# VH-VL binders against q9nrl2r1430to1533, part 296

Target 1, 104 residues: q9nrl2r1430to1533
Amino acid sequence: GGVHELSAFEQLVVELVRHDDSWPFLKLVSKIQVPDYYDIIKKPIALNIIREKVNKCEYKLASEFIDDIELMFSNCFEYNPRNTSEAKAGTRLQAFFHIQAQKL
Key: E = the ipSAE of ESMFold2; O = the ipSAE of OpenDDE; V2 = 0.75 times the mean of E and O plus 0.25 times the DockQ between their complexes.

## First folded at step 17 (VH-VL)

Design gg44 (framework fv_iluzanebart; at its last fold request DockQ between E and O 0.77; V2 from the best seeds 0.82)
Fold by ESMFold2-Fast, scan of step 17:
Structure gg44 (fold): chain C 104 residues (1-104), chain A 122 residues (1-122), chain B 107 residues (1-107)
Amino acid sequence: as target 1 above (104 residues)
Amino acid sequence: EVQLVQSGAEVKKPGESLKISCKGSGYTFRDYWIGWVRQMPGKGLEWMGIIYPGDSDTRYSPSFQGQVTISADKSISTAYLQWSSLKASDTAMYFCARQTYDLKGSYYFDYWGQGTLVTVSS
Amino acid sequence: EIVMTQSPATLSVSPGERATLSCRASQSVSSDLAWFQQKPGQAPRLLIYGASTRATGIPARFSGSGSGTEFTLTISSLQPEDFAVYYCQQYNNYPLTFGQGTKVDIK
């Protein structure tokens, strides 16, 4: 990844973090707070991990970045029932992401 | 280079208020929990609480709940520990420390501030 | 609360000798255990996390072992800079708790 690609990923992560529906995704789920999470979710990820990967230039392709964001939403819907505030926030944030990702 | 820099030593009287600070640099401050740890003179380490600056999610040790307030201002990469009314028993070294994480949801302290000595005496 | 108990309280060792420090948890903490070194007037320094993983920059002479309730920190060939107080800490449950410390002193 070039410097322009890195800037685009960073800008998109900042927009996601600032979104009102980002709260379930800001940080990796604590196993103290949610003891069964890691029994169900085998590839955990969160926006803070994705931002660190962007800052360390670990995404070589836009598809790799998009895959990590989609994994984050997939994990949300796998763990959380549809009627939960987490799942509802995930649905809205994912729609926002799909619109913003057109810039990539 | 990850660094946590704490405010200077304080000498206070019982009943006074106090707010001490911990400023992070060299990493994305809002993306890591900051904890506070007390060490009384000649004693070991006691966890007081943690805060995630990105959303102000805060967790306290039961022993410190209601005794102190932990806060953070992510715009200036600074976390705070505050007392409304100090007691002589609050005399201690106070450390801030960053938590990193593993991919199994465990959080552990990696980098520490240099400490702030608080002395409360009449 | 999970109580962490360290032994011995003080360990007297000569440079070049092996030091073995013990830490016991009142209930299982899995492998969610860290070891910290603290020198007088200084902040604690992370040595080991996950019971056995050395933190970045920590010399190979430091090793951790154990799981569940019984943990050990070993310093294979003690150097002059290793004389310090060592704390174990569990991060398996709230409240987070530390042992009372083991002081490693010069014989």
Scores: ipSAE 0.813, ipTM 0.927, lowest interface PAE 0.8, mean pLDDT 94
Fold by OpenDDE, fold request of step 24:
Structure gg44 (fold): chain C 104 residues (1-104), chain A 122 residues (1-122), chain B 107 residues (1-107)
Amino acid sequence: as target 1 above (104 residues)
Amino acid sequence: EVQLVQSGAEVKKPGESLKISCKGSGYTFRDYWIGWVRQMPGKGLEWMGIIYPGDSDTRYSPSFQGQVTISADKSISTAYLQWSSLKASDTAMYFCARQTYDLKGSYYFDYWGQGTLVTVSS
Amino acid sequence: EIVMTQSPATLSVSPGERATLSCRASQSVSSDLAWFQQKPGQAPRLLIYGASTRATGIPARFSGSGSGTEFTLTISSLQPEDFAVYYCQQYNNYPLTFGQGTKVDIK
């Protein structure tokens, strides 16, 4: 990507991506790998999509940005049972996000 | 503007090793899959494999599994294709290409590098 | 693997005429089908994705149709710059696979 001044949203996305528990969220779920995913999840989203929306200045309010992040976690918990590695990672990352989001 | 720029043409002998590169710009490199496609002289396109630079998730075609290594260095927005020991039959044009996505979970190639010609002969 | 078969191998068409290219999949690929154009000495260029959606910047004379196992690329009025090789490619399942290509040359 190009050089730009990081906004609060950009910085938060960077921090989320760098987190050890970001692995389930880095990219959209492939329907090749998870054939039934899109039968269940109707509003798919991932950190790469959120980053792109930030870069395109699509978030006018912090609440809009937060809503997309929460949707990402909601999708994870809807599809993955709570005892899976994905759900556990999501739980930890969401907790981290909630702390960081207080700075917005 | 999205661009993929590949390393220059290579002339090698059988048994030699080789690593060619593909540098992405104009987008967030780590957030998109990068693939490699072979095109032998006068022939069609062959999918070799893909890598997601953000987590190094890598997928190979069965025909190329164990024959080549695909890697990426997201710090310099560069993907690589390498051989440990080239064969004459590896003579071909090699393209890198970016995969984008739709919100139904499909991934497709949308931008291509200019290609790297690899010639292997005694 | 899913085998993609294109026909004809070569299509000779006069400028201004309609060109119709076919692509068949050995099993259903839904609408996960892309068309690429490749000119001599150049990299492939995306024309169509999702079987029927034109990529950004692609002229309206290019159109894609079909689903499942049968697909068609149509060039409504062939322009001089359209003489090239065209490839279809499925991205519905691994390994990703291309058709063998159709060469569109001048009649």
Scores: ipSAE 0.924, ipTM 0.959, lowest interface PAE 0.4, mean pLDDT 97
Fold by ESMFold2, fold request of step 24:
Order: C-alpha cells, then structure tokens, then sequence
Structure gg44 (fold): chain C 104 residues (1-104), chain A 122 residues (1-122), chain B 107 residues (1-107)
C-alpha cells in the first residue's frame, strides 16, 4: 500500500481502538491471564500487533489489512462462546469495522 | 531507538508523598506493558508491578499491592510510580521497563529506563 | 510464587575462558525465562529470552539453554566487558520473579 492506504489503515485502527467495544482486542491475549487461549488459537492477533504492522509498512494490499482485522474477529468467535461479553463486543465492533472500511 | 527516560533523583523525608515518571519514545507507548522494578542498595531486582497504558490494566506483585500506585497517561507517553507516604525502607533505585511479546502470548522485558534513585531519610 | 535460585553467587573466570551460570525454578516455567546483564550504576540489559533466544545485538558468545525448572547461561569466551551481575527472570506466571544474581568477576 501507498501513502494514502497507510493513512487510511492508521485511521481505521484509531477508530477501532476508540470504539467502546474494542476492549477485548486492544492487546495480544496473555497466556498468564488466559492459560488455555493458545491451545485453541494458533494465529493470534490484536489491535496492538496490527498497529505495529501498519507502522512498519508490512501491509502491501488493503486486503492483507482487512484479513488481519477479520482474523482478529474470527479468533474471538472461535475462543468465546456466543453469549459472552467478548463475543458480543466482537459482533458490534465487526459491524462498525464494515461500515468504516469504505476508507480503503 | 526505543527509549525510556525516567525523572531525576529524589531526596525525601519519611511520610512525604512522591510520584516518579517514565516517558517512552520511539514506539507506540500505549501498545506495550510498562513495569516497575525495585533495586535496594547492593541488592537484586524485585518486580513491583506492570500496567498496560492502552487500557490501564494493572497488575501488582503481592509484596507491593497497596504500598504503591502504578498509573499511566498514554496521551503523553508516560508511566508513573507513586507513594502516598514514604518510609526509609523505600530508599532504592527504581527502574521502569517495557515488555514486548511473542506470538505464544508471553510478555518479557526488552528495554529499561536509566533508573530513579529515591533516598528517604530524616 | 515461583522462586528463582541462581548459582553460584559469585564466580571468578579468566578472560577468554567459559562461564556457566545456573538458574533453577521452584516449578516449571516452560521456556518463559530471560537473562539480564547489569553493570554497576547501569540498568539491566536483556541478553536472552525464551530460555535460548539471543536478543538483538547480543554477541554469539552468549547462549542460553534449558526448559522447565533448570536453565543455564553460558559465556563461551569471556571478554573484559562481560564482567557484571547476571539475573535470570521467569515470566511464566505472576508475580514475575528474578533470581538473586550471579556476579562474574575477573580471576
């Protein structure tokens, strides 16, 4: 991605982080705090990692950025039962992301 | 080029309050845990606690729970360690340190501040 | 809490020789172990993480090994700048804990 796409990726991350339902996704899940997480999730990702990848210009296409964001939500739904606060937050944030993705 | 710069040395009396600071630069401050580590004169390293500035998630060592307050202001990339009432036994060097992560969910200290010497005496 | 015990407390080694530092955990920490170097008046510096991975910029003469409860830091050919105190630290569970340190002195 060019300078325009990197600015759009940065802005989308800012908007996601600012959203009230971002709390399950702000940082990579700690195995101290959630011991079984890495038995289930093999491709972990969170907003802190995605921001680092944007800062290092690691996304060459908008589709790569979108794939990481969608992986983040997919991990949430795989690990967390439907009725949990985490899964509900993921559903709402994912809907918000789809609205905001027009910047890409 | 990651840097943690701590506030200067402090000389205090027992009973006084104190807040020391740790400013991070060269990285996205809110996305990394910051820990505080005590080193008493001539002694080893003791973990006091950590904070994630992005959401203020804070964890204390049982030895320091209720003895200090760890906080952060992500808008100015700064973490803090504070005492409401210092004791002579608080005389020590205090380091801040950043934790980075691996993709197995482990966090470990990679960069350290220069230390803040706190001296508490009459 | 997980107690980290280092041995020896002090070792004297001639320049160019090998130093072997031991660290034992009171319960398994898997490979969640780091080694730090601290020189007088300075902050600690990360040498090794994940029990055996050298941090960026650390010379190849530093190597770490072990898993579970027993860990070793080896300095294969000591240089004058390597005389310092070395700490192991587990990050497998809270509270995070350090060993008491091993001082490496010139013989």
Amino acid sequence: as target 1 above (104 residues)
Amino acid sequence: EVQLVQSGAEVKKPGESLKISCKGSGYTFRDYWIGWVRQMPGKGLEWMGIIYPGDSDTRYSPSFQGQVTISADKSISTAYLQWSSLKASDTAMYFCARQTYDLKGSYYFDYWGQGTLVTVSS
Amino acid sequence: EIVMTQSPATLSVSPGERATLSCRASQSVSSDLAWFQQKPGQAPRLLIYGASTRATGIPARFSGSGSGTEFTLTISSLQPEDFAVYYCQQYNNYPLTFGQGTKVDIK
Scores: ipSAE 0.757, ipTM 0.923, lowest interface PAE 0.9, mean pLDDT 94
OpenDDE, second read of step 18: ipSAE 0.868; ipTM 0.943
ESMFold2, look of step 19: ipSAE 0.712; ipTM 0.917
ESMFold2 (binder alone), look of step 19: mean pLDDT 91; pTM 0.930
OpenDDE, look of step 19: ipSAE 0.879; ipTM 0.944
ESMFold2, fold request of step 20: ipSAE 0.729, 0.732, 0.725; ipTM 0.919, 0.921, 0.920
ESMFold2 (binder alone), fold request of step 20: mean pLDDT 93, 93, 92; pTM 0.940, 0.943, 0.938
OpenDDE, fold request of step 20: ipSAE 0.922, 0.922, 0.922; ipTM 0.957, 0.960, 0.959
ESMFold2, look of step 22: ipSAE 0.659; ipTM 0.904
ESMFold2 (binder alone), look of step 22: mean pLDDT 93; pTM 0.942
OpenDDE, look of step 22: ipSAE 0.870; ipTM 0.941
ESMFold2, fold request of step 24: ipSAE 0.739, 0.734; ipTM 0.922, 0.920
ESMFold2 (binder alone), fold request of step 24: mean pLDDT 93, 93, 93; pTM 0.946, 0.942, 0.942
OpenDDE, fold request of step 24: ipSAE 0.922, 0.923; ipTM 0.961, 0.958

Design gg45 (framework fv_iluzanebart)
Fold by ESMFold2-Fast, scan of step 17:
Structure gg45 (fold): chain C 104 residues (1-104), chain A 122 residues (1-122), chain B 107 residues (1-107)
Amino acid sequence: as target 1 above (104 residues)
Amino acid sequence: EVQLVQSGAEVKKPGESLKISCKGSGYTFRDYWIGWVRQMPGKGLEWMGIIYPGDSDTRYSPSFQGQVTISADKSISTAYLQWSSLKASDTAMYFCARQDYDLKGSYYFDYWGQGTLVTVSS
Amino acid sequence: EIVMTQSPATLSVSPGERATLSCRASQSVSSDLAWFQQKPGQAPRLLIYGASTRATGIPARFSGSGSGTEFTLTISSLQPEDFAVYYCQQYNNYPLTFGQGTKVDIK
């Protein structure tokens, strides 16, 4: 992570946030709304957390940024059954991410 | 520096409409819930509702559902609280507040606006 | 709704003395409890969240403890600027609810 890599991470996060399938990932799951989520998911993350880490220059390597995005998708597939709208959105957004991440 | 700046005091008559604002700065506005809290003269704090500006997800206290509208415009980092028809009983100080969060999905108010005093009298 | 009850309603304390404020929830709120300070004409200020974590910039004389239904805010050596109303608030369930407040007044 230099300045050039931070710009690329920021642009990619913005593209993910704007994507139609980002809705399950925009903000951390509320435990009031989904009471069992944190019993199952031990390393929670969301796009708003990743964006803050980018803005604070906390990613030193592209692999660290990619790992956090992949953790977000892994959490989605672990919690949500394959046939749910969340899992389907996650599958499509992850595919989009893999295409865009080739630019990193 | 995180700041929430609210619109100025309002003096209104019963039946009038009103929209007050809360503008955030010093953080990514669209990524944090904004709540509204009422404080009637000489009374304590009452939660009215919250909105997530990034997706407009809105949650109301049952006591305020249908009595007010909460909205946000993420392009100008501003949240709104609106009445279609004010009542004298709406006379109060109205605060906006940002919610921070922990990694267990709990959301708590951290930074507060200075408040907007709304006076409704004939 | 979860009802938050604070006691006492008013606490009279001299500067330099210890103040202890109580907050009780009608059902368990785990550690999802915050304490706010409010001075006349001002917005509430976050003091403590997660029952015991001090917010940024809050002096060490403020401490919070408790879990479940019984919570305490302690001010170890009250300063002149600490005379205010203190509110507890649960964020464990909707609707979010506040206690009625404890006024800490100068003796």
Scores: ipSAE 0.776, ipTM 0.923, lowest interface PAE 1.0, mean pLDDT 94
Fold by OpenDDE, second read of step 18:
Structure gg45 (fold): chain C 104 residues (1-104), chain A 122 residues (1-122), chain B 107 residues (1-107)
Amino acid sequence: as target 1 above (104 residues)
Amino acid sequence: EVQLVQSGAEVKKPGESLKISCKGSGYTFRDYWIGWVRQMPGKGLEWMGIIYPGDSDTRYSPSFQGQVTISADKSISTAYLQWSSLKASDTAMYFCARQDYDLKGSYYFDYWGQGTLVTVSS
Amino acid sequence: EIVMTQSPATLSVSPGERATLSCRASQSVSSDLAWFQQKPGQAPRLLIYGASTRATGIPARFSGSGSGTEFTLTISSLQPEDFAVYYCQQYNNYPLTFGQGTKVDIK
């Protein structure tokens, strides 16, 4: 990906972070608060980490970036039951992401 | 280069209010926890609390809960520690520090401010 | 809270000698243990995290070991700039807690 694609990734992360339903995804889950989280989730990720990867130009393809975002949602749905606030927020944010990702 | 720069030394009287600051640079401020550590004269380090600037998620040590307020303004990459009414026993060096992560949900202080000396005496 | 106890309180070592510092936790902290170095008038500096991983820029003479409740910081060959106070800190549970420190001074 070129400079324009990188900027697109940056902008999309900004939009995701600003979304009202981003709160479960802004940072890594704390092991202190959720002791069993990392026994279940083996590839933890969050928007702050994804932002860092973008800043470091670690995404060479849009598909790599998309994969990490999808992983973030997948982790949420794997750990959180559907009726939780986290899962509901994730569902809405993912829908938003899918719309925005079409512009990549 | 990651840097944390704290506000200057303070000389106060008991009962006065105080707000000291810690400005981060060289990284995305909102994306990393930042904490405060107290060191009384000639003593060890005491964890006071932490805040995540991205959402203002704040955690306090029980010993400092209700005694101080930790806040952050991500728009200017600055964290704050404040007292509504200082006591002589608040005399100490106060450090801010950034927490990095190990991708296992654990965080450790990797960069520190230079410290702010607060002296409270009548 | 998890109490961290360091020993000895003071360790006198000659330049070039090995220094061994101990840190004990009142309960298991897994490997969520960090070591810091602090010199007079300075802020602490991260040496080790995850019990055994050296932070960026830390010389190879510094090494950390242990898990659970017993931890060790080793300085294989003490250099003049290594005389300082060393703190261990657990970040396994709130509140985060530090040991009381070990002062390494010149013998």
Scores: ipSAE 0.818, ipTM 0.932, lowest interface PAE 0.6, mean pLDDT 95

Design gg46 (framework fv_iluzanebart)
Fold by ESMFold2-Fast, scan of step 17:
Order: C-alpha cells, then sequence, then structure tokens
Structure gg46 (fold): chain C 104 residues (1-104), chain A 122 residues (1-122), chain B 107 residues (1-107)
C-alpha cells in the first residue's frame, strides 16, 4: 500500500508493456477476432486493465498484483497451444516478470 | 474529463492530400482504441476503421481499406486520418471516437470528438 | 456485413409521451448493440450499450431492451431536449455498422 508500492507496480507494468514479448497482452483479446476466446477463458485480463487498476490504487497487497499478472499468463497458456507465437511470447515475458517481481 | 479534440475544418480540391487529427486527454490514450466515423451531408454514420495507439494495431472497414490511412502517435496522444488524393465524394463530417470495453472483449464508442468538416470541391 | 435497419424513419411525438424506436440486425449481434443520440450540429452521444446498460449521466427515461436481432430504445416521457436523430450500432462483428437513424420530432 501507499505511494512507494504504487510506484513499484507502475514501474513493473511499464517495463512489461515495453518488452518485445508484450504484444499478446497489451489489450483484451477482441471477441470479434477470436470468437471462442470468452467461451474458454472465464477471467480475462490484460496489461491495460492491470495498469488502470494500479492507477486507481485497487491493489492493496503485492500478492494481488502478482495474482493478476499470473492470471494473464495462465489464460495465455490455457487458450494458446505451446507452439504458438502467443505461448512463446508468454513464456519469455513470464520469465522476465518473475525476475522483476523479486523487487516487490 | 475525457476529451477528444479534433483539428479544424478543411476546404480542399480533388487530388490534394489531407491529414486530420484527434487529440485525447484525461485518460491513458495508448490504452484505448480510437475509431473514425464518416457522416456525409444529410446522411447517417459510417465506420471507417479503428487503431490501438499502444501497438498501432489497425482495422479498417472494407469500404475504406486503401482509401484512407489511420495512424497514431502515442507520445502526443494523437490519432490521424489521412488521404493521399481527395475526391469530391470525401466531402463529409469526420468524427473520432474512443472505444470503451467490457470484460468479454467487446468494444463500443463511449466518447466522441466534435468532428472535422472536410469539403472537397473544384 | 451486418445490416442494421431502424424503424420508423421519422417519429412525431408530443412532449410527455412515450417514444419507442426499433432496430433490427440482419443476423444475431447478441447484446452487442449501442444507441446514440445526435442533435443538429453535434457529435453523437452514447445513450445505451450492451443493449440495455445506460451510459453514465444518461437520464432514466431512456431504456434499451432486446437481444439477438430485435432491439428497442424507449423514451418514457419525451422532453423538448430529446429532439434528435437516434442511431443503433452493432459491435458484434466487423465491419461495425450503424442503422440509418430515426428522427424524433417533438410536436
Amino acid sequence: as target 1 above (104 residues)
Amino acid sequence: EVQLVQSGAEVKKPGESLKISCKGSGYTFRDYWIGWVRQMPGKGLEWMGIIYPGDSDTRYSPSFQGQVTISADKSISTAYLQWSSLKASDTAMYFCARQGYDMKGSYYFDYWGQGTLVTVSS
Amino acid sequence: EIVMTQSPATLSVSPGERATLSCRASQSVSSDLAWFQQKPGQAPRLLIYGASTRATGIPARFSGSGSGTEFTLTISSLQPEDFAVYYCQQYNNYPLTFGQGTKVDIK
């Protein structure tokens, strides 16, 4: 909680967004473009939503922030087969996140 | 607090190029789709396309694909609509609009710019 | 492309009366349907999204209903400021499409 924790979450989200492998995670999957996504994924999330939650101070604990980021990766691996560009990007970005999250 | 401010009216001749703008403020511009909508004089609304400023992901209506270019510069919170060669049939009011979203990947226009009137005549 | 058809083209209603506007989609759009109000010389204003959810700041006299292909916008007690053209719009599939509009005249 508070100003320093909010700054740390903001910094981490900015780093994730700037990462080359963030492209599958920047915004919610379009229902028009991927019609079956929301039949399979029941708790959708994306980096723009997480950033808004950070900006509104909706994360009270670092664990809540980490849970939302991990949900984002879990959704990626649930929907996308392992050999897809999405799953490969998710694997690399998740590894990057785990390193950065040690600072939280 | 959310505002979309568009560039001023334009009077052009057929064959000229034109680029009009839509500047967002009061929200994180890079995180919301921006769409362009045409309204010909006395007619209804026509969707032209949308862009996500954060990654420049762009989708066009088939009727406007190849006729216009949609772009955005997230560093200055501005989206653009551009013609390489205007036609008299491009005479219309052009609106930009932000897309809000629900948690099931639906996107709908929630805030609109004031419009830019483009007149193309010989 | 999904064609949106609105009826009637023009509706004349006395102040205080109920106005009912219809919108039909050529194929199912689920509940991905919005209603917009446009006054002369102004930009469209979002009234309803998700077929029935009022946008922030929209008076309670405006209500939306329907799903699939048949949708209705109801104005329970028309006010003088409600003189406008009303558009429905589907956002269930690309290209995004609008109805041709219903002009509401207050007489």
Scores: ipSAE 0.795, ipTM 0.922, lowest interface PAE 0.8, mean pLDDT 94
Fold by OpenDDE, second read of step 18:
Structure gg46 (fold): chain C 104 residues (1-104), chain A 122 residues (1-122), chain B 107 residues (1-107)
Amino acid sequence: as target 1 above (104 residues)
Amino acid sequence: EVQLVQSGAEVKKPGESLKISCKGSGYTFRDYWIGWVRQMPGKGLEWMGIIYPGDSDTRYSPSFQGQVTISADKSISTAYLQWSSLKASDTAMYFCARQGYDMKGSYYFDYWGQGTLVTVSS
Amino acid sequence: EIVMTQSPATLSVSPGERATLSCRASQSVSSDLAWFQQKPGQAPRLLIYGASTRATGIPARFSGSGSGTEFTLTISSLQPEDFAVYYCQQYNNYPLTFGQGTKVDIK
């Protein structure tokens, strides 16, 4: 049900945050630090934002939650070249996510 | 309800060390930047630095770099500001403040602690 | 650093009158400008962010305008509780910087 699903989302976010490769995704990118980021990325998102959405019960379907997580990775790959530490971390974290998401 | 509660007033002598605290509640502490702002007696506000408790990412104002240490313990939702050796010129009110954000990557102080008065005199 | 300059230093206004406070940035800060209110013995309180967006719980009589280097905080009808010091602050670039403040007192 909905309550169990929300708990699953919470748990998955916790696991993502605890992962060693979560560092590029923990917080929304600061435009002070990356001035051109928001010229390229039009739908910014990060794990802190996703957690807040979970806490506010904004996800009614698992697909909505998954879509936001996938968007987070998509943004990373769009902005960061493949050879960057961010992209490599994203690749590993996304693989982890895909395994965990099967439990949803 | 978002709330920041700071430690009590301090009276110190020059050369002494000090660590003051700021405890957040009513929100996910690790997910928001928290900063420190100095206000010397009868003066304006000065940004000292910020820290993201989730990963301890820390940024300092050049004026305060190397002069203070900002840290956080996310397990107890607490941020810290500390001096290794206080000076008389460190006498001031110190505020902690949370940074909210918009979806355009801008961060602004939206909630403030009540302030901690630090008095340093010989 | 970006220098924020507020004017006037002191603004004397009668209750019920309009108060207009100015804030100038030494270089463009886009709309990354906040206004704070501080009363004696209290912490600053966020009034406006993004140059023109009222923070939660802030009365409609407070409004912010401007972009780039020129900004204005307007109190349409000053209430007794509005007498305080007001600070502008840019968060467009590090280090974050505040104006020196405008004191709004009773005429």
Scores: ipSAE 0.872, ipTM 0.944, lowest interface PAE 0.5, mean pLDDT 96

Design gg47 (framework fv_iluzanebart)
Fold by OpenDDE, second read of step 18:
Structure gg47 (fold): chain C 104 residues (1-104), chain A 122 residues (1-122), chain B 107 residues (1-107)
Amino acid sequence: as target 1 above (104 residues)
Amino acid sequence: EVQLVQSGAEVKKPGESLKISCKGSGYTFRDYWIGWVRQMPGKGLEWMGIIYPGDSDTRYSPSFQGQVTISADKSISTAYLQWSSLKASDTAMYFCARQGYDLQGSYYFDYWGQGTLVTVSS
Amino acid sequence: EIVMTQSPATLSVSPGERATLSCRASQSVSSDLAWFQQKPGQAPRLLIYGASTRATGIPARFSGSGSGTEFTLTISSLQPEDFAVYYCQQYNNYPLTFGQGTKVDIK
């Protein structure tokens, strides 16, 4: 049900945040430090934003939640070359997410 | 309701150390930057620095780099500002403030603590 | 650093009248400009962010405009509770910097 699903989203976000490879995704990219980021990424998102959406019950379907998480990774891979620490962390975290998401 | 509550007024002597606190509530503390702003008596506002409690990412104003230490304990939703050795010139009101954000990577102080008055005199 | 300059230093206005406050940046800050209100013995309160967006709970009589280096805060009809010091702040680049403030007092 909806309540159980929301709890599952909350738990999954907690697990993602606690993961060692979550550091590129914890917060929105600052345009002060990365001036061209928002010229490239048009749908910015991060785990703090996703958590807020979960807390506000904005996800009615698991697919919506999954879409935002996938968008977060997609943004990372779009902006960061494969050999960067961010991209490598994203690859590992996404793999972890895919395993955990099967429980949703 | 978002609220920032700061520790009480301090009266200190030059050379003494000090650590003041700012406790956040009504929101997920770790998910928002929190900053410190100095206001000397009868003067304007000065940005000191910010910290992201979620990962302790900390940024200082050049004017305050090495002069103070900003830290946070996300387990108790508290941010700190500390001095190892106070100077008379540190006498001021100190505000903590949360940085809200838009989806364009911009951050602005949307909620403020009530301020902590620090008086340093011999 | 980006220097923010406000004018005038003091603005005397009668209740019900329009107040216009100016803020100038030494270089472009795009629309990354906030306005704060501070009353004696109180913390600053966010009025405007993004140069022109009113913060939650801020009365419609407050409005912000401008971009780049020139910004304006307008109080369309000054209320008794509006007498205070107003600060602009840029958050376009580090270090974040405030204007020196404009004091709005009663004429």
Scores: ipSAE 0.748, ipTM 0.920, lowest interface PAE 0.7, mean pLDDT 95
Fold by ESMFold2-Fast, scan of step 17:
Structure gg47 (fold): chain C 104 residues (1-104), chain A 122 residues (1-122), chain B 107 residues (1-107)
Amino acid sequence: as target 1 above (104 residues)
Amino acid sequence: EVQLVQSGAEVKKPGESLKISCKGSGYTFRDYWIGWVRQMPGKGLEWMGIIYPGDSDTRYSPSFQGQVTISADKSISTAYLQWSSLKASDTAMYFCARQGYDLQGSYYFDYWGQGTLVTVSS
Amino acid sequence: EIVMTQSPATLSVSPGERATLSCRASQSVSSDLAWFQQKPGQAPRLLIYGASTRATGIPARFSGSGSGTEFTLTISSLQPEDFAVYYCQQYNNYPLTFGQGTKVDIK
């Protein structure tokens, strides 16, 4: 179900946003601050966009929700070298997500 | 639907402190930048700064850096603009505005509050 | 900072006529350009963003064009409610900057 799944997606997004390692993912990267980001990343996304999609009931399947979260992490690792604070935060938050997503 | 409601008009003397507010409703307040724009009587629009309520990331125009403080309380969906010591030259209409965004990382003002008139005179 | 210059300062037109407003940036702003309408005693209203995308609820008679440094707002078949001041604004670089405005007045 749609209503039950929406509740689960909203709870998971809230948990991700509250996580200490969410800071690189809360909002879209500003192109003023990172001018080359959108030359490299072709499908940008962030937690605020995912939350909005959840609130508008745009995810019909758990797989669609999971795909958007995984895209967010994939973008992080594509743009940021492994030794950056962004990539390290992404690694930890992704591990947390994988544990939580097993409940979906 | 999306609304930004600002606090009422203020009449102050030079040297006094002031804090005005902008309350958002109809959307997830913490997930959108809020900006402040000044309009002096009979003049155009001047950007003062922006804040992201979700993480308190704040950016100021160089013209307003150190002159005002922008803050937000995401628990009550409210942004603030504050002066420690007002000057007569601060007499103006102050607007808050939400920033929408595109998927290329651009941010633009899409919804505006009604404005707060601040009058500073002796 | 990027300086935005609008012309003309005042444009006098009759209802039903076409109004064309110009906005120039002192350096390229790509397509990161918005147009706002402001009526006396009211807050600005977003008309166009991304140089040419109409905001939600904005009538089709409003259109924007341009990129780089030269931008145009066109109002076809001007309506009585369109008499207002119009501002362009760049959001390509900090600080964010507005033009000085063009007043569209009834002839």
Scores: ipSAE 0.789, ipTM 0.921, lowest interface PAE 0.9, mean pLDDT 94

